# Designs tried in a protein design chat: VH-VL binders against q04399r243to374. Part 6

Target 1, 132 residues: q04399r243to374
Amino acid sequence: LINGKSSDGETIKIGFNTEYLLLRIVNSGMSGTQVFHLDGFQLIVLEADGIMIKPFIVQTINLAVGQRYTILVKLKSDTSFIRMINGCNKMMGYITKQWWFYKEGAHLDLPKNPNDVSIEHLPGFTKAELYR

## First folded at step 1 (VH-VL)

Design M09 (framework fv_masavibart)
Fold by ESMFold2-Fast, scan of step 1:
Structure M09 (fold): chain C 132 residues (1-132), chain A 122 residues (1-122), chain B 110 residues (1-110)
Amino acid sequence: as target 1 above (132 residues)
Amino acid sequence: QVQLVESGGGVVQPGRSLRLSCAASGFTFSDYGMHWVRQAPGKGLEWVAVIWYDGSNKYYADSVKGRFTISRDNSKNTLYLQMNSLRTEDTAVYYCAKGEYDILTGYDFDYWGQGTLVTVSS
Amino acid sequence: QSALTQPASVSGSPGQSITISCTGTSSDVGGYNYVSWYQQHPGKAPKLMIYDVSNRPSGVSNRFSGSKSGNTASLTISGLQSEDEADYYCSSYTSDSTYVFGGGTKLTVL
């Protein structure tokens, strides 16, 4: 979980001239796998569990409890909003949460009804069964 | 100064195999994703396959899945396409194309080779 | 059958402005800002003209511009010149980590 908030619709402001997002993602939950995805963006993994690695590219990250990654994301020149999809494993499936990054100076007119995407249909999603 | 040179095309009978090669120069080959794109005579462009910079990730067009294999040898700056179970509809000029302006990701095809013609006919 | 829809042809006279559309879905053009455009002269390899919807590579004339609204991307060529006569293709990244091309548009400069 990046910001500790659980409600959908949270927005996160980024600087006007931001060309890259550097994100530190951690599953600090007590139990269950988490899924992280930025809609329309590739995630360049630079660091896993505190260790720098040769960069590799994924579209979705599956995080077991306690796992952490440092991720680089390149923003496109006309990007005003980025939809972040976060899911956590719970009894009877995943709970999906959405946040938006927006550039400073952009209109804060988030889509009222963004296109739905099932977390299970994200590229690279891995189903995990709750044991216990 | 980026150069991509394809080779290995020719006339082949249906059901046979061909391997295409693409020799790359003028950039750090191991830092970029590489693509194969084809164009049937008189028709449009069709994306075929991609391989990421380190060979770890590969994706294919549905029309070639299970028949074609993309690979690379970063020590030789060479990209390959192994084409098995060739069909007449695979007849096309095959282009080697370099992914993207950034080192690691490929969302566009910024440099192209001149292509190599593959004709599948008996 | 191409995955992205382009008009088969478009024409204009020298000095005019023309626009070529490229229509997809929310899983490609509408879902991502990874639309690129390519120019192809007969017998030649394609050349990248626009990437990331609206960016131009070094050496591409500022007469070429790109835009996107919803599921439709557009390439606009202003101050049309005879050397612009070519086939133009759009391309987009997809939610399946694949790439699709439009059917191509033949531009005739009359």
Scores: ipSAE 0.006, ipTM 0.528, lowest interface PAE 13.3, mean pLDDT 78

Design M10 (framework fv_masavibart)
Fold by ESMFold2-Fast, scan of step 1:
Structure M10 (fold): chain C 132 residues (1-132), chain A 122 residues (1-122), chain B 110 residues (1-110)
Amino acid sequence: as target 1 above (132 residues)
Amino acid sequence: QVQLVESGGGVVQPGRSLRLSCAASGFTFSSYAMHWVRQAPGKGLEWVAVISYDGSNKYYADSVKGRFTISRDNSKNTLYLQMNSLRTEDTAVYYCARESLWFGELSPFDYWGQGTLVTVSS
Amino acid sequence: QSALTQPASVSGSPGQSITISCTGTSSDVGGYNYVSWYQQHPGKAPKLMIYDVSNRPSGVSNRFSGSKSGNTASLTISGLQSEDEADYYCSSYTSSSTLVFGGGTKLTVL
């Protein structure tokens, strides 16, 4: 779908009446860890590696190769769009991709020039896990 | 606008040292891994070295290991390459390159400087 | 030479299509989808034309396309124009966490 755009303007539509967003996240890469964050939202972890677990809340998820999580996000009543940040540590740097979720019918006014994102500055990020 | 400007090139004799600088502007320098890539006269591109966004990790091409040192000063938005024990085969235009955060895993280099010529001759 | 293998030169007439190959091994081109292509005009810095095998940066003409089959990546330029005359380099990530470049291909527009 994306065709390698990897731009700040990439968008994903969500339903008009959506109160909760259920996301399945997997690190299917061959190397490096992935970092996942939704700006302004708490991530409720429901499943780890296909197994239902006691729910816990985090701000950022670190995924080793082959790890997968099912997360739940409670949308605010005034939510029109959500910024998703996906980062990956490869060789010497953090590679960051930015995506936008938007509600069907939303007046989409995405930032023209989003700031460069440092994964290390995300709430709940733990750098040590990337080099294990 | 993103800009990378190299300086410090010149003519030196074999066995001597030279330090190159790359001044960065127009972006958050401390968020990007940076590379040095060289090109001998009339030849192709050769990757030289990389430094992580925070300076904690470095990798070098086998041809320069033990002789070259990459470093950065994020407070000055500047990348450096210290070249020791220079050889005639190190003669090249040296480019500073930024590793993209928005493209795939590792490469590519989305911005390059214009290069600085290093000539090692007797 | 441990660099990726490219033909030294290719040529075409205006309006024609040409393809430049970049051949490596399973430890670089064949093992990863991190192939990039750069265009370099005489006396200028390289410019990114293709990344991740087949993706184009904004501002790069759709006349440029990339592909990969096994250990060989290819850059195709359609509707050849005089300003396409330049050197073209491929690059790839390696299993040793380094980067390698191809030897470069000189494109001549006849």
Scores: ipSAE 0.006, ipTM 0.544, lowest interface PAE 12.3, mean pLDDT 77

Design M11 (framework fv_masavibart)
Fold by ESMFold2-Fast, scan of step 1:
Structure M11 (fold): chain C 132 residues (1-132), chain A 122 residues (1-122), chain B 110 residues (1-110)
Amino acid sequence: as target 1 above (132 residues)
Amino acid sequence: QVQLVESGGGVVQPGRSLRLSCAASGFTFSDYGMHWVRQAPGKGLEWVAVIWYDGSNKYYADSVKGRFTISRDNSKNTLYLQMNSLRTEDTAVYYCARDTIFGVVSEYFDYWGQGTLVTVSS
Amino acid sequence: QSALTQPASVSGSPGQSITISCTGTSSDVGGYNYVSWYQQHPGKAPKLMIYDVSNRPSGVSNRFSGSKSGNTASLTISGLQSEDEADYYCSSYTSDSTYVFGGGTKLTVL
């Protein structure tokens, strides 16, 4: 990445009728912070630095070097695509990467309240891991 | 800067066809669903049709079903509306409008073109 | 012309507040939090003022606010200014995966 170019967009397929998307994100760089955001969605944090935690909800996550989080995103039934933004705050400002997700053929039965969701409710559906 | 520019409007007789175009610039066209919305002279807005970012899904207002076809060419950053069997009540300014990106949990028209006038008369 | 009910006109004095209602059914306004509002000046294209019931796009004055109760959404304009004089339209997503507009409201600033 050079000079904050955001041209590294990537597309990921997810199951049709998928209600939740599980993402594992990590800042594997050696300096600077990463900023993670999904347009229009709240992020439910399930795990920080390999340790399962009491879930909490945020709009954006800042990752220092070596930090990692497992996050859950609740999708609406009419969501066909989502856009993921991953940025890095380094010397010359933000360097941004974008990802997009497609829905195909899968469905999950999960607790109605996102705060009641645990990892045991999430077997076998599409997961994404992000490394810098 | 997001820009949408409609073209193809004009005067046409009832029963004939017209094709409208909307040229998009300033954003990644293939990431966005697109709408056609019309407004008859002196009247309110009426939604006409929507097409998803990849052309895979299309929805139409009941008033135009079977007569109008929405399509897009992502390689040319262009949206189309093929209007067949035109009626006098189809007379309106036709606006091209951008949908929310990738079906993110929001439904609105964030940018609009200037419109192109279609007049259906004898 | 439209399925959503708006008053044909509303008026107010500079500095006052006015509210425009938009009434639908449980299959549109009442069923979803996808209500948007548009401002249209004569001879111009509509401009997005409010989306998802109550959110403002960048560049829209804090004087504009939106809300919803049951099947009725409302646009409130506080500190009314002469430049606010325009037609206002609500819109909603529907259970048929279509979109519907209100009939429009002409705002007059006295």
Scores: ipSAE 0.000, ipTM 0.524, lowest interface PAE 14.8, mean pLDDT 75

Design M12 (framework fv_masavibart)
Fold by ESMFold2-Fast, scan of step 1:
Structure M12 (fold): chain C 132 residues (1-132), chain A 122 residues (1-122), chain B 110 residues (1-110)
Amino acid sequence: as target 1 above (132 residues)
Amino acid sequence: QVQLVESGGGVVQPGRSLRLSCAASGFTFSSYAMHWVRQAPGKGLEWVAVISYDGSNKYYADSVKGRFTISRDNSKNTLYLQMNSLRTEDTAVYYCAKDSDFWSGYPYMDVWGQGTLVTVSS
Amino acid sequence: QSALTQPASVSGSPGQSITISCTGTSSDVGGYNYVSWYQQHPGKAPKLMIYDVSNRPSGVSNRFSGSKSGNTASLTISGLQSEDEADYYCSSYTSSSTLVFGGGTKLTVL
């Protein structure tokens, strides 16, 4: 579960000197596929469904219901914030939700008027996995 | 502390129009989709409409399509339901309800108003 | 009309368990894990009791639980108390991107 939080548009503070981000992501209790992406970063997959695997690099992860992954991200020294994009099935179509990781000292407000990012244009996205 | 207060209900004749309002407080209204749900006297709940956080997307139940218009004014934290060509079957308590999630709607409502009664009769 | 089928009434005694069913089709209850349950006391607004089939909002007693099998969702209330006497409604997302409610079930605590 990403930092234990479930709402989008939310900010997640990380330590000032953080060089690597370790994320556990899970598609919990939803009937639809979720898509996970970090703008400008590669995702190094270390675990799939609780099992350690040979590491591999992807740009986007598709999560079916109940799937979980542990990923490692190497931060650049000049990185103050990272936009995390999650795609999910909503009442008014398939939309993206935004989360922001930011280092101590950076400031980023929750968006008042978010612009949805089409998940079908994310690198590595597979639309077929959105079907039930 | 999240609160929704409906107003504008009353008695109206068939074929007339009525506009309902829902005043929201205690949360960032502009970040949530909003719903209207109605309940005829002694009957069950019926979903009416939903509007996205910015008003750009709207969905309606088939029973009200073409007659009802959902809208919002984020600067006033107010949700509206414009009801045209009213029928006796539209008689109900109308509830304003907050979507459980940000932006474009999710299929459950976490906070409901007290409702406002609309009676369509001659 | 409501599209989801619920029994019109159920009854139970204090301390017992009761279950309320909510039956739809593969285009609503059977197709999605977006089932919610609402409790309504006379003269009051509905209150969310269960969302996404089995999740409880903060402040809802763990005596309330939800489940789903095929096209049928169920609300179970254990340790039945007099305050549980109310109308209960299920709701589901549909393949038409709309919401549909069940007809409602009146729970009587005898």
Scores: ipSAE 0.012, ipTM 0.578, lowest interface PAE 8.4, mean pLDDT 78

Design M13 (framework fv_masavibart)
Fold by ESMFold2-Fast, scan of step 1:
Structure M13 (fold): chain C 132 residues (1-132), chain A 123 residues (1-123), chain B 110 residues (1-110)
Amino acid sequence: as target 1 above (132 residues)
Amino acid sequence: QVQLVESGGGVVQPGRSLRLSCAASGFTFSDYGMHWVRQAPGKGLEWVAVIWYDGSNKYYADSVKGRFTISRDNSKNTLYLQMNSLRTEDTAVYYCARGLDEWELLPYYFDYWGQGTLVTVSS
Amino acid sequence: QSALTQPASVSGSPGQSITISCTGTSSDVGGYNYVSWYQQHPGKAPKLMIYDVSNRPSGVSNRFSGSKSGNTASLTISGLQSEDEADYYCSSYTSDSTYVFGGGTKLTVL
């Protein structure tokens, strides 16, 4: 059961006992840079472009065209819902899309109008990187 | 499934005006930049104009700059090309085309094309 | 009326390979990785075959491949088949935020 309210609503169910999320993110677009953020969580970067790197922690990942990252996220014991925000600079403006991760058994309560978030206020956002 | 349908072509005398339309369906029109591309009979493709997803920016080929105006109505999922001061060398099949991927900063490619509409400028 | 140079025609036999070149300048093909290729059969609209120099859209045969070296992009078609007979056009983004097409190449499969 997924109770999406609009065409941009997307949910991903994760196991009840999930302690870590392992995410592989990629900017498969041709020209636009993208940003990825999880509300309230640190992102532990393990791999860049398929190569193991010394782990480092960030709040937000900026992806140039073709960049790839493998990211580890440690979930808090009381986490039932995680919002993932993808931002893309479209012609000097900022467009966002949102996805949600839910633990098995959590009540699904999607935010009304998920596009109300400002990409410029995300922790670690760097505006200069989106213009190049 | 993506569909683009051009209309408004026809025979027109030099110096007159004509307006082309392109009806889009099967995708979120307001997320994509759109192009007009033309092809004269027996000739190659020539890019004409582009309009960004929100209508905020427009670029034109030098051959049409000052005479043609590209516009869009996102509420109607329709792209337009207003052609003024038409010349015989504007005779061509006019295609509307979608820019690639809604996440692109710029619409660099032409991923889906309409069937085209013929504009003949003659006396 | 195009800025990019392509050979007017190329020909090959079924099962062979053919390559079409597309030459520009450092302000278009040489300056950006935004090169695309289109196939056009008589009386039909063009179809996207290659984008971003070498990427293939879903549904396009892996017999089609793209590459770029300096100011020249190339489209290679391997294992030629009769349905490949068509006109092929390259296109590039430019430093003026405009777009240019090549003059087109007629591929004949004999």
Scores: ipSAE 0.000, ipTM 0.512, lowest interface PAE 18.5, mean pLDDT 77

Design M14 (framework fv_masavibart)
Fold by ESMFold2-Fast, scan of step 1:
Structure M14 (fold): chain C 132 residues (1-132), chain A 123 residues (1-123), chain B 110 residues (1-110)
Amino acid sequence: as target 1 above (132 residues)
Amino acid sequence: QVQLVESGGGVVQPGRSLRLSCAASGFTFSSYAMHWVRQAPGKGLEWVAVISYDGSNKYYADSVKGRFTISRDNSKNTLYLQMNSLRTEDTAVYYCARDYDYVWGSYEYFDYWGQGTLVTVSS
Amino acid sequence: QSALTQPASVSGSPGQSITISCTGTSSDVGGYNYVSWYQQHPGKAPKLMIYDVSNRPSGVSNRFSGSKSGNTASLTISGLQSEDEADYYCSSYTSSSTLVFGGGTKLTVL
């Protein structure tokens, strides 16, 4: 559950007192796998493809076309910004994209190196079948 | 806000070389794939080349493969197209275009275009 | 390698709806949901109107809509206005990791 609005294309605002972030992630594309990661956080998987599962913790999730997951993230008390890293295999091999969640009232500038992480080096990343 | 300004066009003879530049401003240039698209006078659009955000991957249209080289300098926010062995059919307005936003897997469309620079290959 | 096929021209009157087709093969339009549409006024750079078959960029009128069936993508313009008079180009990703454009359609608002 994202409790906020995007202020630009790369940021999503969440309530200042948010302690748990519930996200539904879906690969709704027609081709290419998607990789999902929240920098500095563990992902607690609650649901896979609409089915409730025994919760488990991962660092990174790979989504094939049509796959979806519901994940829970516990925020730290000092969390003002969360970097979300999303990637997909496409025209130019493996491509990465970043999004930011930020709490209302935060006044600090976002980090200056938004593209400093390669998806291949994310914890738990699977390299299989990314190239087409 | 977002601006793309092409330069380097002109009149050249067949067989010669020309280098085009595209100066980008108003966005984080190093985070976007960039394209070159051309349009011959009175004709339609033709995609020429694309370069990934970090310059590691490049793709070319068959009509220019082996003759044109796309490159970029992220420290100068500048995209380049080196055109070698020019032919009369390369005569066109050349546009640089930004791949759409940070939408991964959407290398197929362009949200901002420059105004173009005319290249005329004539004897 | 195959260029996409568009009608050379289409016309309509103010307030009417028109549709422009873009036909390819299973290796481009039919194989992917990566079709875009561009509007070009004389002497100006193209403007993105539709991406990924049916999505509109922020700031593009909801009078413009896109769809796809099999190997044919379509751009529909409703409530036609004089400023819509322009050339329209479709574009698609290909199985060769390249982009191809349609031949373009000249829209005349009568």
Scores: ipSAE 0.000, ipTM 0.517, lowest interface PAE 16.2, mean pLDDT 77

Design M15 (framework fv_masavibart)
Fold by ESMFold2-Fast, scan of step 1:
Structure M15 (fold): chain C 132 residues (1-132), chain A 123 residues (1-123), chain B 110 residues (1-110)
Amino acid sequence: as target 1 above (132 residues)
Amino acid sequence: QVQLVESGGGVVQPGRSLRLSCAASGFTFSDYGMHWVRQAPGKGLEWVAVIWYDGSNKYYADSVKGRFTISRDNSKNTLYLQMNSLRTEDTAVYYCAKDSEYDLTPLSYFDYWGQGTLVTVSS
Amino acid sequence: QSALTQPASVSGSPGQSITISCTGTSSDVGGYNYVSWYQQHPGKAPKLMIYDVSNRPSGVSNRFSGSKSGNTASLTISGLQSEDEADYYCSSYTSDSTYVFGGGTKLTVL
């Protein structure tokens, strides 16, 4: 759940001079592991399950049911939009949802929805971790 | 002015150990991640290890995992590299390098470099 | 870990422009906007020339510029001068929270 919402096709506006995104992500589902990824960006994990931890960097995060993380993302000066990929486990496979963050004035430049993305092709993803 | 001064290099036989030091000045050492980067004679740069600003996390190149240990003493503004089980392939100039990121996990680039210290591993 | 791919050498004459490529994968150059470039003269420590793909630190000539497209980053040097003759290395952060350097490019100013 990003900024209180989690549905495909949504866009999230960020301030013109935003240098860092602080995101709270939660697997609020009743069953199944979720995967979170920001295309082209590192994720700095600052909190796990509401508790501050020693920060660490990953490119993809696995979330078991009820897990939550606070992550920090450093934006680059030329960042106008960021693609977010959220995957969740279903009985017979994985469903991916895609979101866009965009800076003010850039919403008309958002790329068309990309082709289906396999959760197994995300950078840093390990399939074995989905079945913890 | 930022300064990084490496020391501890020398000639050592294979299988032995050596500890390198890097004395830092001109910036708040405890606010920045630190790196070791090496360069074999006539070869390119190879990243070796990083340590976070508070010493809480460390990452190593696969070629040195299990043999080298990076550490720091923020009270002395000093970075260390403990090199165990040295191999002839470890022969290189070892550079201390400062990460550009502030107060957080190193994510950036090597903004200042020391002059390097030569480690020669030979039989 | 395999080094990022750079041409072994490149050459140009004074006043010309040259470009050095640095090719990786989606787990390093293509996955992050954390590409930096370093200049190394013989016997000296490397010097930062470009950071975060295209930014110059203070004191670096505006003749140096950086860019990235997909898995390939590029360093361009315009108005080539004899003092530009050096080895150039690219570097990128990786998905393993490590760093990788390119194999290096020797620039000769003829």
Scores: ipSAE 0.000, ipTM 0.530, lowest interface PAE 14.4, mean pLDDT 78

Design M16 (framework fv_masavibart)
Fold by ESMFold2-Fast, scan of step 1:
Structure M16 (fold): chain C 132 residues (1-132), chain A 124 residues (1-124), chain B 110 residues (1-110)
Amino acid sequence: as target 1 above (132 residues)
Amino acid sequence: QVQLVESGGGVVQPGRSLRLSCAASGFTFSSYAMHWVRQAPGKGLEWVAVISYDGSNKYYADSVKGRFTISRDNSKNTLYLQMNSLRTEDTAVYYCARDSPYYDFWSGEYFDYWGQGTLVTVSS
Amino acid sequence: QSALTQPASVSGSPGQSITISCTGTSSDVGGYNYVSWYQQHPGKAPKLMIYDVSNRPSGVSNRFSGSKSGNTASLTISGLQSEDEADYYCSSYTSSSTLVFGGGTKLTVL
């Protein structure tokens, strides 16, 4: 769940003057690692497992079972949309889901599904492992 | 509307081979892992094999490992199960089943749609 | 891997509630919140009733509910109806990246 609600499509609208995006992400499953990435942005981690921490910056977050993070993203002034890539390690390897944040008033023109989007190519990605 | 239609079942002698097919329609087949599940007459369900959405990963139950091969052709929206060295204990209805949806990536593996099943009888 | 343990049979009267248990280990039912339940009528393919322990697919009656405590998952059917008479199977993800089914429970509505 992002922004407290499940995505019901490929797009999430954000306000026209949004300068910072605050996201709460959680691996609510009990198996496999989840991966989170925003194309072209660094993730500022503010909270880990419900506890405020000294902020640190990463490009990709790996969520072990039950882990949760609150992240802050600083948006560029010329950004009309942001591609979000979520991945999970299910029994049959990695699957990815793509969502787009778009600013209110922007004309959304999403590219075709890119078969070459691979979570293994994300900066800082670590191969997921199953829990026992 | 999601549909899974199985074919290829029949009567075969022990030691022979048989290939099952499952034709999928009504969804993006290439985005889902697919499973084979069997059920011997009057018995319970037994998981047989799974193949990843792109065909790169495959897992098998110990009872069929080395004898059965799962494969798929995403251009034809078809799942296959090649069964070699068949034994009488392989006699069962074989079901094609779709794994949990990709858009529910927070969810685990479960079978939201099943085919009608195809009967394989191994006897002399 | 051994099958998950279910009672062979359960019975109830119309309007009553019954519960079917599904017991495994910490490497399957106890280790993951990935338990599903299937209903099978004679001669038919199984139908998904519950997934991820307690989630109900659209079209499945709210009389069906799922839960889990430790190594045991449970399916509860309230307001029993004659159409609920069927075999019920649980399934769980395992630490070896496979799926395992329970032995099945025959529900009789008397």
Scores: ipSAE 0.005, ipTM 0.548, lowest interface PAE 12.2, mean pLDDT 78

Design M17 (framework fv_masavibart)
Fold by ESMFold2-Fast, scan of step 1:
Structure M17 (fold): chain C 132 residues (1-132), chain A 124 residues (1-124), chain B 110 residues (1-110)
Amino acid sequence: as target 1 above (132 residues)
Amino acid sequence: QVQLVESGGGVVQPGRSLRLSCAASGFTFSDYGMHWVRQAPGKGLEWVAVIWYDGSNKYYADSVKGRFTISRDNSKNTLYLQMNSLRTEDTAVYYCARDEIFGVVSPYYYMDVWGQGTLVTVSS
Amino acid sequence: QSALTQPASVSGSPGQSITISCTGTSSDVGGYNYVSWYQQHPGKAPKLMIYDVSNRPSGVSNRFSGSKSGNTASLTISGLQSEDEADYYCSSYTSDSTYVFGGGTKLTVL
C-alpha cells in the first residue's frame, strides 16, 4: 500500500524538477506478503523498519506484514511517467495494483496498462516457500 | 548498442606514465559508475579502481593507490586511468567496465558491460 | 586485497552439473550480498553471469545459478555444454569499499 492508495490505475503527481524520488513503502495489510516494483527502475534501499542501513539495490521488494522500507529512485533525464506495480497475496493468488507517477506539466496521456500483469515475471520476484 | 572501447595501451619503460581512455556509447554514461579491472598475461582478474557516476567518489586497489588516478568526462562519455610510476608488475590487459548503479548513495555491486581491453606492457 | 578462494579447476561431461565455490571472509563474501560471477573465454573480455549472489542478467541461460552460505558463494552450471568451457571468476564488494576477485576456476568440459 503506497500513500494510502490501493486502486488500480491511480496517478501520483511529482514535481517538475524531481531528479530523485524518495518513497516510504509499508505493508499495512493484516495478512499476506506484498511486492513492490517500479517498471524500469532500480530501488535503492536506505532504511528498513525505520532504521538507517547500509544502502543496497534491488529491482523488487517483498514486504511481509508490518515491514517498511525507505527507498530512493533516481529518475532518468527524460522521465515523464513511471509505472509502479504493487502485488499482494489474496486467497486466490496474487492481486496486482498499478499506479502511475507523473511529472507536473506532463501531458496526461498515460500509457495503456497491459491486459495481463504477472508479478511472478518481475525482476527479482521471490516466491515464499513452505516451511522456510 | 551498449559499447565500451578502451584505448591508449602500449609499451612503456618502468617509471614512466601512461593514460588509458574508455569511450562509452549506447547508454547515458553519466548515470553509471565505472571500473577499471586488469589481467596480467596468463593470470586472473584484478580490480583496479572505481569512480562514481558524477566523479565525486573514487576508490583504488592498494597495489595502485597513490600511483593511478581514475577520472571521467561526462560531456565526452569517456573514462580515464592516469597511470604514473609504472612497474613491470603493472603489465596487463586493462578493461573498463560499467557499474549498474544509478544512485549516488549505493555501494557498487557488479560490472555488467565490459570493453575488449587494451594491453599495457611495462618493460625495459 | 587477497583474492577470494576458488578451486583452480573443475571438470564435467556434457549434460552433467558442476559447482564452483568462492570462499572469502565476513568482510567480503560473508558480510554482503554483492557477489557476482564472470565467464571468460580465452582471448575475450569477461561476461557477467550472476550478480547479487543469485540474479541472472537478461540473456544468461537459466542453467547458471548462484547461491551463498556463510562466507562461501557458489556458482552451479547444469546441463553442461562444450561452450561452457572457460575461466570463471567470482567477485565481492568489501568492507573497505573496494572489490576483490577470486583466483579463477578453469572449467573443462570433457
Scores: ipSAE 0.005, ipTM 0.516, lowest interface PAE 13.8, mean pLDDT 78

